VH-VL binders against a6w1c8. Designs and how they scored, part 18

Target 1, 192 residues: a6w1c8
Amino acid sequence: MSLSINAVARTQEGKGASRRLRNEGLVPAVIYGGETAPVSISFKDNELLKAVGTPGFLTGLVEVTVEGKTEQVLVKALQRHPSTGAVMHMDLQRAQADKAITTRVPLSFINAAQSEGVSKQGGRLTVESKLAEVRCLPANLPEVLTVDVIKGQLDQIFHLSDVILPEGVELVSLLKGEDHDQPIARIGKSKR

## First folded at step 6 (VH-VL; framework fv_masavibart)

Design s52
Fold by ESMFold2-Fast, scan of step 6:
Structure s52 (fold): chain C 192 residues (1-192), chain A 124 residues (1-124), chain B 110 residues (1-110)
Amino acid sequence: as target 1 above (192 residues)
Amino acid sequence: QVQLVESGGGVVQPGRSLRLSCAASGFTFSDYAMYWVRQAPGKGLEWVAVISYDGSDKYYADSVKGRFTISRDNSKNTLYLQMNSLRTEDTAVYYCARGETYIEYSGTYYFDYWGQGTLVTVSS
Amino acid sequence: QSALTQPASVSGSPGQSITISCTGTSSDVGGYNYVSWYQQHPGKAPKLMIYEVSNRPSGVSNRFSGSKSGNTASLTISGLQSEDEADYYCSSYTDSSTWVFGGGTKLTVL
């Protein structure tokens, strides 16, 4: 989808600058990468909070507008306040149409309740990994990766190789061989 | 006083499993991402794994993917590393370390406090 | 194994300044302001000295400073003291959402 947010360019003023910004309800961030120099920016905290809560903002391509110029970026790093979870800083990488990007995409496990393991064998799906690292061109970046557990039996373990991959999308772990096909979910016995 | 204390190291044969623990105290454990970093005898540091504050996000070095599992129990202020299919090249001192902020997609990028480490020797 | 290039050793006399380099690529050191430096004395755990290229945690002497130019980060130690003798490691976040360390530099004082 088309996610967008406005930002304001800023000049670094030394050690206290980021603390002053946060006291004013502004969140510092940096846009970097590509052929252009890094740009220091800030977001209004309430606008950023709304954006971060929107599906796809942290995992997909985002349009950031700074002083009337729009760039496509990917959220590469996010620093949160440990107690409140509020975003304290963001690193945004410029997307280039011809360059592969590496990022993490949410995993969605479907049809667990309909599986033999859950519906007939007293099992419950336990998710061990909620995200998978992908490599693809920006245009091919999915919002979510699906794992279909419909045929799961009791005690079955699902691995990264069970993820349904769209065209042009690779799992970084699987590019390094079969010994990197890590478990991501299992159907195990439920509590008594 | 931030303290991290590793335990569970020892001598183990190739192909076996070992579980490391890291007991945390002096801070709100559930607010921080946690790391495992190792160092082979006489060699440099190598990052092994990271886990987010709530355990929902985990990432591993290529050398351990599929064999090691990082986990945490916030009610016990304890970090774990389950090491399966151990190899001689896994011989190292294993440190647990704290990340300063929450990690959602690898947002924590430095190790602010370290434990004293626990030695794992994988030998025949 | 290490991905970032550091000199194996560096030496200096008490009171002088030394600089340790850490060279990577545009996918790590050059792409992010997430370079950190660690000091390790023999038999001890590493200690954070610098984070986010140039910031010092509380309790670290202002004799330690960090900087970055292009793909190379630098740790500078001024007013060298005998207790600075240690191994120093740089680390950086990468495009692959991983962390890499430098090979380490042994600093000898005197």
Scores: ipSAE 0.005, ipTM 0.542, lowest interface PAE 10.7, mean pLDDT 84

Design s53
Fold by ESMFold2-Fast, scan of step 6:
Structure s53 (fold): chain C 192 residues (1-192), chain A 124 residues (1-124), chain B 110 residues (1-110)
Amino acid sequence: as target 1 above (192 residues)
Amino acid sequence: QVQLVESGGGVVQPGRSLRLSCAASGFTFSDYAMYWVRQAPGKGLEWVAVISYDGSDKYYADSVKGRFTISRDNSKNTLYLQMNSLRTEDTAVYYCARGETYIEYSGTYYFDYWGQGTLVTVSS
Amino acid sequence: QSALTQPASVSGSPGQSITISCTGTSSDVGDWNYVSWYQQHPGKAPKLMIYEVSNRPSGVSNRFSGSKSGNTASLTISGLQSEDEADYYCSSYTDSSTWVFGGGTKLTVL
C-alpha cells in the first residue's frame, strides 16, 4: 500500500535556509522530474522520522500532499548526518505511470545459515553489494530483491544474475551484457 | 582550509602494483565520502572509485573493477587506493576528492574539494 | 570515448555570454538531478562550479549558472572575463551507481 505524508511548500532555499528549517524541526526536501519545475518543500521531523521507519517508504512509491495537491514520488536520495543519523535532506522524483523509472532496491540474502557452505564447510557469507539498480514501471517496483543462497557451497560467488526478479523488473547492469554480471556476495572461509 | 594531499605515484611496469595515499586535513574526515578521479595526460577526467564515510559502501568504474581497491583509515584521516595488475592505460594523474553523503547507502553525488594529484606512469 | 557529450571548444569576447552543453542519456542526465560542473586551469586540479544542476558553492561568481532540459544540461557564463579561460567538465550520477564525465570543453576568451 502506498504510504502518504504531508509537506509544506517553501520559498526560502539554498545557503542558510536549510539550517534554519532544521532548527525549527523541519526537514528540507525537493520534488523534481516530469514536466514541471522543481518544488522546494519541507516535512515535520517527527512525521518524517515515523515515515522513514516504515517498510517501503525509502524503496517504494510515496504520496506527498502539498497545499492540497497529492503527487506520487520516489525517494531518490536521502542525506543523513553521518554521526547522528538525522535526516538532513531528501530528493523526491515524480513518478509517471507509463514511464520506466530507475532506482536502487535493497538485496536480501536468505538461507545463508542453512547453506552447506556455511553450516558444514566453515564458510561465512560476505555481502559485497547491498543494493541493485532496477528499471521498471512504478507499479512494478519491488520493496526488496531476494537472493537465495541455500544451495551455496564454500567458495561460491553469487552474481546479479542470481537475483530473483519479479515480473516487469530488469537489472540495469545485466542490460549491458554478461560481462556486467557483477559479484554481489561470496561464501568464503575467513579464518582467523 | 580543506586540504587533500596525494602521494605514492611513480613509474611502474605493467602487471605490477602500486598504492596511493591521500592525507586529509581541515575537516572532519569521518563525515565525508571520498573519491579517486584520474586524468590521463592531455585527456579528460575519469571517475575511478568512491568510498562511504564509514567504509561500508564502495563503488568502482568498470575499467578498474577487480584490480583496484579503495579503503580508508578514519583514525589517520587517510584515503587509499591499492592498484593491482596495472596496465599502460592506467597512466594518469590520480586525484583525491571529497564528497558529501547524499544517499544513505551509496555516499555522494559530486566532488567538492580536490587534491593536487599524483602522477602514475605505467610503462616498460 | 566520454559518456557525456560536450563541444570540444567554445569561444567568446570579454563581457559576452556563452553556454556549454552536456548531453547524456535517460539513464544519467535524464534520470538524475545530480549534474555538476568543474573548471580546470592548465596544470591545476579541477574546481567545483555548479552542483545538483543549478546550485553554486560559496565563493563561485553568480555569472555562472546551470540548467537542465531532458537529457541535456547546460552551463552558462555571463559577463565573460579572461580568468574564465579554462577547460570545463560536466559530470552526472548514473543508474548503475557510477559517475561519468563529459569530454571537456576548452573555453577561449578572445
Scores: ipSAE 0.007, ipTM 0.566, lowest interface PAE 8.8, mean pLDDT 84

Design s54
Fold by ESMFold2-Fast, scan of step 6:
Structure s54 (fold): chain C 192 residues (1-192), chain A 124 residues (1-124), chain B 110 residues (1-110)
Amino acid sequence: as target 1 above (192 residues)
Amino acid sequence: QVQLVESGGGVVQPGRSLRLSCAASGFTFSDYAMYWVRQAPGKGLEWVAVISYDGSDKYYADSVKGRFTISRDNSKNTLYLQMNSLRTEDTAVYYCARGETYIEYSGTYYFDYWGQGTLVTVSS
Amino acid sequence: QSALTQPASVSGSPGQSITISCTGTSSDVGDYDYVSWYQQHPGKAPKLMIYEVSNRPSGVSNRFSGSKSGNTASLTISGLQSEDEADYYCSSYTDSSTWVFGGGTKLTVL
């Protein structure tokens, strides 16, 4: 699935120029990577706010149109104002349909409250890794990777190998040849 | 139980090179951006460089651009600072520091854990 | 010389409160809530006391608090204790994707 947003090309400006853009309701961004030079662009803040609120925009493929040219990109970095949550800057990396990409995808831990470890054994799920690095073709990029902890007992540790992988998606850590099956969560006894 | 241990400091002549290392333990090293921060004797703190969790993004202070290179080896949980063309004003205790990171940004905005530092003296 | 301005020294008595200011520009402290504060005892590494203007890490006493108004951030230490005697540094992210520090403030508890 792809989401789309329009942008306006802008001249690369010096220090502090982005603050003036934001005062005009524009959010600065850069498209980089692939075969072509980086391009400085801006988004209207109201359009970007709606886009960012759409599931998959920050973690999936996005189509950006600048002056009639559309490119597929990934949001590689997003800077927010910590108090308001307003997007202040965005880095977008070009994607090519036939080239594998590496990026980080959020981990979602489901069924913790329903596990025996939590519901019957007084445990609590502690998440040690919020993200997993994946390698896949752009079309196969998931919005989220799921870890089902339903069978978890007290003191159980969950590892990267417990992640449910969609077709065509690989975990970079598990490709390193050695055992790099890192802990990502545990059900431990909560102490007051 | 986060630990950062710097090594590689010493006395060196101007124009020479030195490589610093920072050994990390007690956390998933590959999930965090890493920093180098220095402090000249009797002076304040000065940020030197930052490297993203995967090593793809690097930023440097203007005073060290073109001379220093930050790098990391996530398989060894180690951060490096290659210092070339050293100057007397590079004399400082060099600290390794950790920052938190998310897909929402490629870096961090603060230094949550620090090593004990390693002294670099550049003297003619 | 330093990008962020702090007073060179501040002093207080045990049990009193003190405030240390950190003044920048709109391109750092003013535009962002990315101000952090660090405590450094003689001969030791800095320790994070406050991040993102007003947040305290786990293990930092609630006697330490942070705030910001315009281009000036402040660190307040209440109920001063002898172990609070240290150098305090503020730091901020900037429009140039760099990090800057204040010149440091020496706190003396007399």
Scores: ipSAE 0.000, ipTM 0.463, lowest interface PAE 10.9, mean pLDDT 82

Design s55
Fold by ESMFold2-Fast, scan of step 6:
Structure s55 (fold): chain C 192 residues (1-192), chain A 124 residues (1-124), chain B 110 residues (1-110)
Amino acid sequence: as target 1 above (192 residues)
Amino acid sequence: QVQLVESGGGVVQPGRSLRLSCAASGFTFSDYAMYWVRQAPGKGLEWVAVISYDGSDKYYADSVKGRFTISRDNSKNTLYLQMNSLRTEDTAVYYCARGETYIEYSGTYYFDYWGQGTLVTVSS
Amino acid sequence: QSALTQPASVSGSPGQSITISCTGTSSDVGDYNWVSWYQQHPGKAPKLMIYEVSNRPSGVSNRFSGSKSGNTASLTISGLQSEDEADYYCSSYTDSSTWVFGGGTKLTVL
């Protein structure tokens, strides 16, 4: 999936500038990293809301075009107003081909209904983690990581080490040692 | 306006378990990620755990991973910390905290409101 | 040992300005604009003073300001007052989806 969004450059940041932008239907954001000076930008709030609702926008590489120049970035932070859900600001980090990035990737659990634990033993898959933190080069960033639970039995616990990793992708927690292999899902009996 | 009230602290022996609660009021609890942060007597602040607004995503400090479990009940506006296999170095005032704004995935990136704290003493 | 480096203490006289530094790495302070500062008086819970590097919550005096350059964030307090005497902590999000604090700086108003 290829995702893109247009932005407008901002020449000055100052106290209260972000409130003025939001009053005009613009969402402030910053692009930083890549050994290039940070650039203050803004998005139209209606276009940004559609973009952030698109699968992969917040977890994958995004193309941002500012005054005709396109850059690949990762969304590092997104803040919403607690009552309205309006996006208040974003931090976007430039992707560099030779620099490892750290970001969160969705976990997909496949074959639960076909497992013996679910199909024959009356169990149900309970997902405890929807995302995993990965470290990889931008070119190796997956859109999703899969956990195959086909061989799961009742009371089986699945851990980060059960995630199917593409070449060049590491799980940050597992880099810290074997004692950081967290549970991510289990097949358990509902309503015990 | 915003209130966070911790409870459940006390004196406990090493190896035992203790459950802390944090009662939230004055805001829409289900819109915010929540944190536990601790402070040993006379020492600095240490982040312990975070839970996303819907409870689907959780992160822990390395020092408590595998022993502590963070959870929440949005219907009761309550945050929990289940502490197992307690050690003397877990002795601290435990604060619950929230962020100022909703953050879609990793939760709040700062701690805007703090409870008064509850003291946990792990002693033989 | 704290992940972010702060001076253990700083002092000033009423009316002066002081600056407290908070130094991390490219994987925390350098990569993210998620630096916050907290004030703690003895026996009290911490209070948010600055968030997102330079923003002040409602009710925090404009004498408090924040900034960042590279891997170092700074808290500046101008027009020092006796009630500013407290411990100050910085915090940052990290590449490992963790939150780290500085060791704290004791501000003494002489």
Scores: ipSAE 0.005, ipTM 0.489, lowest interface PAE 11.1, mean pLDDT 82

Design s56
Fold by ESMFold2-Fast, scan of step 6:
Structure s56 (fold): chain C 192 residues (1-192), chain A 124 residues (1-124), chain B 110 residues (1-110)
Amino acid sequence: as target 1 above (192 residues)
Amino acid sequence: QVQLVESGGGVVQPGRSLRLSCAASGFTFSDYAMYWVRQAPGKGLEWVAVISYDGSDKYYADSVKGRFTISRDNSKNTLYLQMNSLRTEDTAVYYCARGETYIEYSGTYYFDYWGQGTLVTVSS
Amino acid sequence: QSALTQPASVSGSPGQSITISCTGTSSDVGDYNFVSWYQQHPGKAPKLMIYEVSNRPSGVSNRFSGSKSGNTASLTISGLQSEDEADYYCSSYTDSSTWVFGGGTKLTVL
């Protein structure tokens, strides 16, 4: 899901300037990457809270409009206030059609109830990772990655290599070697 | 102003344990992620561990996973590093450092204030 | 083996400008805006000089500037002064939720 949000350009200042912006209900952020210089921006806190709560905002492509110019970005970092949960800072990376991007995509586990491990062996699916880091061109960025657990038996462990990958999408962990093929879910008896 | 004071370093034999402490003052400790970074004598900096503002998220360098545990007590403004199964390669000055970030969603990560360090020597 | 590559040493004369490089991969320097630079004098703790590639903390001289091109970040020090003589380290966040440092560069002002 493509999402859009408006931002206002700002002068690049130190931490004191950011504290002042937050007192005005504005959240500082930076857009960087591509051929153009980084630009400092701010979002209205109420608009950003709504956006951050929307599925796909933190994991997918976002359209940001600054002074009438719209560009596609990825949220690469987000800082929240520990007590209030309010967004305090964001880093946004420009997406270019011909340049691979790295981001996190939600994992969806399907057919657990129909698996032999769950339906006939008294097991239950336990999800240990809800996101996977992918590398792909912006046009190939999926909204979700699927893991089909239909063939799962009791005590089956599913790993990143079990993720169904669309064409043009790579899992970052698997690019680092087989020892990075981490467990993401299992069919087992109740955990403690 | 921000101050970080490390303690607990010393000489210890391989295979033993040691616990480091970092006392923080001059800021709201519970609002910041905290880090341990080490430096072997005459060598460069190596990140060791990080803990989120509330202690719910922890990350470790591969060289210390399973042996070191980072923790914090926000009521005492103190950061800890429990170091088990120490090796000669763990000999270093250990620095406590503050980040302007916390680890809910791969936040903007850098070390804005550092303590003076405490020396840990692992030798027989 | 340092994860980020820096030259072991660099030198310059007072008033000159020098640049220190920090080369990583797309999984750290290239794809993130989380490069920071630290100055360390002998026997002292590191001090933050640059964060988020190009930002200076309050109190750091504008003679220090940072930039990035592809997988290489750079720290530039203009108008070299004798007190700039120190070790300089770059650092970056990585795709595996770890932090890595460069091997360090010794700056000599002669």
Scores: ipSAE 0.005, ipTM 0.478, lowest interface PAE 10.5, mean pLDDT 82

Design s57
Fold by ESMFold2-Fast, scan of step 6:
Structure s57 (fold): chain C 192 residues (1-192), chain A 124 residues (1-124), chain B 110 residues (1-110)
Amino acid sequence: as target 1 above (192 residues)
Amino acid sequence: QVQLVESGGGVVQPGRSLRLSCAASGFTFSDYAMYWVRQAPGKGLEWVAVISYDGSDKYYADSVKGRFTISRDNSKNTLYLQMNSLRTEDTAVYYCARGETYIEYSGTYYFDYWGQGTLVTVSS
Amino acid sequence: QSALTQPASVSGSPGQSITISCTGTSSDVGDYNYVSWYQQHPGKAPKLMIYDVSKRPSGVSNRFSGSKSGNTASLTISGLQSEDEADYYCSSYTDSSTWVFGGGTKLTVL
């Protein structure tokens, strides 16, 4: 599913420009990549707050409309205000159909409650990694990657190789070899 | 203001372990991603590891993956690097550094403040 | 070997401008606007001079500027001063969610 947000083009100015934008309830951002020059834009902070709270916005393809033109982009960087968590700046990379992208996708662990480790052996699923880095063409980018823990026993450790991969999607860590198959979750002893 | 102080370095034999610490002050530690970067004597800088603001995401250089573990304790404003199976080529000054951008999905992209470093010498 | 290529040394006279190059590939410098530059004086920790290709942190002189063309980023220092003598390192994010550094360039102000 495509997520979308409206933006306003802006002239890139001196170092005071971003503070002025934020005083007006606007968040500065830059769209870059592809064969078109980078463009400076701004988002309304209330619209952006709603958007970044939407599953898939920070990890998937997003449609950004600037002056009536819509572009497909990935959020490559997000800067937040330390105290408030408010978005201060965003870097958005244009998606190119023929070029592989590298981004992070949420991991979803399913069937923990139905596993022997949890249901019969008193275990609890502990998630050690909530995101996995993928490489794929934009058209193949999933909104979520699934790990099925249904066959998990007590003390079982799940690794990146346990992730169910759609066709055309690679895990960056696994491209580096088997010794990079990191733990991502464990069924451990339950504590109360 | 922003201050990062590394400790735990020393002389250790190959195959042994060391744990480095980085004490942070002057900023809200839990809001920033943190890095370890090293520099062998007379050589250049090499990135070692990064950890997200909440500790949920970690990345390592290929040369240390499987041997080093980065962690943090936000209640103590402290970053750690557990170094196992040390090799002579791990000999370096280890710097703690802060990332200005939150690492929620794509990571941080630069090192805005650095500690003074702590020397780790791996030799027999 | 360093992943990004920098000249080993560069020199200039006080008041002159010099440029230090940092050459990578499309998978790092070319594809991303996440190039940063660091200044290191002997026995000291590195200091951030430029981030995101061309941005300066507060407190860094506007004599320092950054740019990028294709797979090559550049740091330019204008109005050279004796205190600019240092090692300079570039760094970039990569397609593999790693960070790489250049080999470093020793700047001598003669």
Scores: ipSAE 0.006, ipTM 0.509, lowest interface PAE 10.5, mean pLDDT 83

Design s58
Fold by ESMFold2-Fast, scan of step 6:
Structure s58 (fold): chain C 192 residues (1-192), chain A 124 residues (1-124), chain B 110 residues (1-110)
Amino acid sequence: as target 1 above (192 residues)
Amino acid sequence: QVQLVESGGGVVQPGRSLRLSCAASGFTFSDYAMYWVRQAPGKGLEWVAVISYDGSDKYYADSVKGRFTISRDNSKNTLYLQMNSLRTEDTAVYYCARGETYIEYSGTYYFDYWGQGTLVTVSS
Amino acid sequence: QSALTQPASVSGSPGQSITISCTGTSSDVGDYNYVSWYQQHPGKAPKLMIYYVSNRPSGVSNRFSGSKSGNTASLTISGLQSEDEADYYCSSYTDSSTWVFGGGTKLTVL
């Protein structure tokens, strides 16, 4: 199942045009990249609200269909109304098979309850980072990155280097050197 | 209307510390990544630091890493730059700049609104 | 100091078009579409003119346009006006997760 949304093409954006679109329940957006000209589009606000609330829409590849043409894009920016938080504008980058993308992927911590730190030493897993910044080709973009804490002892700290990486996926922080191997979780004594 | 107002600049001796503030108004501060950018007198722009919307991610230029700390208080709509171990080459106008809406899984890649800057002079 | 190369100066007459180049490497300008351009008048803060290579913020004249070919991004200003006289800076995100600026270009409208 792919995440998809329909959009309508717009003529070149003019002063006041975006405000008129929003008054009609439409959200302006731009698709750019892929060595082709940017295209201005709009989404129905009720469809976009539902899509933005769907897991994976803001982190993964999304199919956008405009006038029968479907493109695979990544959400790169979102502008919100200052008072209501409603989406006012969205920037979408075309995915290119030969171009590395940089984005954030959720971290999943498995086997905490089975670790000695939790099961035998009275510890509890505390997650300090739920996301990791990755660099990979679009085809290699994972939905989730796993950290296996099964061997964790009480007071153990888990770092980005403990993340299980699929082929073709790099952690951006680790490319900067060992001093960027930041803590992401720990097994500490239970705190209320 | 978006406004960013920097404060805390001044004259300080090498080796000392200084804390800059940036007061934000006219937008939902907690939705945006924020930057510090500096410009030495008569020179070009140099990126200093960036902080994510919730303060969980921070990046620094190599020239300031280990000496400067970027932070934010979303309840006060204020961005901070703590500058330690100041050097004469840190002399510059320091600008606060707004990034993109740093939605949970999105980055920030340009500087869309800038404050007027605050001058920091490191001199004995 | 400047990771991106810009000409130090460019000049033109009112009504003409000029182009300012911004040259990097594949690790910044070439492999990403994150080039932005800023206008700075003397004694003032920079103003965003172009983002994501070719997009204009609301309120920026359509006389300003951006493009990219390989490792070189370009800012073109058509129909030059006296108020366009300023310093112009390009910027890009890099594959080392840093943000870099060009050295700046002084535009003189003669």
Scores: ipSAE 0.000, ipTM 0.474, lowest interface PAE 14.1, mean pLDDT 83

Design s59
Fold by ESMFold2-Fast, scan of step 6:
Structure s59 (fold): chain C 192 residues (1-192), chain A 124 residues (1-124), chain B 110 residues (1-110)
Amino acid sequence: as target 1 above (192 residues)
Amino acid sequence: QVQLVESGGGVVQPGRSLRLSCAASGFTFSDYAMYWVRQAPGKGLEWVAVISYDGSDKYYADSVKGRFTISRDNSKNTLYLQMNSLRTEDTAVYYCARGETYIEYSGTYYFDYWGQGTLVTVSS
Amino acid sequence: QSALTQPASVSGSPGQSITISCTGTSSDVGDYNYVSWYQQHPGKAPKLMIYWVSNRPSGVSNRFSGSKSGNTASLTISGLQSEDEADYYCSSYTDSSTWVFGGGTKLTVL
């Protein structure tokens, strides 16, 4: 699925300029990375709110069109208003075919209802992490990562190492060592 | 395991006030947005209010704006709904519901776990 | 009636497929991918079945699927079973920073 959003280029930078943009219902952002200079842009806040709510926008490749030119980018950082949660600023990194990217991909837990822990032992799957940080080339970026819990027993804890990895995809936490193999889900006693 | 338990419902006369509580357990309460959703007897679901994970942001349905106040106490894992100027049409089962939040992005737009509800009857 | 339009009832036989529609406007279902679906058995709290139009929570049968076309979202249940008999509600975020529900659909498995 190609996610797309339009943006307007802007020449001015700085605190005063960003405040004026937000007063006009525009959200400032910067596209950076690759061999080309950073570009300051802005999004309409209502279009950005719609886009941010689209599955994969914050975690996958996004096409940004500025003055007729389309670039593939990743959302690397967001600044949100502390009380409203509205996006105040975005950092967007250009994707390059030959350079590894890091981003967050949704985790999908399959076969929980069919597991012995859930179906026969009165357990229920509790998900502790919905996203995993991956490193891969843009062409290898998955839409979702799967954790198969079919063999799960009551009180079993699933970790990042239980994620099924496609070819060319690495989990960033596991690259930092065994002590970063964090729990992502568990089958605990059901209250049903 | 996620558990939400509502309390504070009862029979109350029009124009009076009532406060509902929702006790949460089995998850890190301070990481999640929380909702109140109600259902009149024999009718459908109606969203009432939402509060952000840290209590700093709140939204209300137009039908309750200015009368209801949502709040939370993260140290007690408890969500509240203060209901003032109650009307007969506020009669409903009130559900506490959790909003899934992705901590990196602080966003939620669905109700993933629900309590069993507490009945509020506004009548004489 | 609620903000989102659902048929009041739908019925099917065991093993069949049924689809429940949820029609809104561009300001809710059309402009956003925040549609979710809930199953409610009599006297029980609702249970999340689908979120973000088409995603299933862990533990929800793959017989349940969601989709959207324009201003109409749909919940499809394949291989109908007796335990699927329940009320089903759709919900969506709106451009007014509110959440709305459909009127609900009573599914009868005959």
Scores: ipSAE 0.000, ipTM 0.443, lowest interface PAE 12.2, mean pLDDT 82

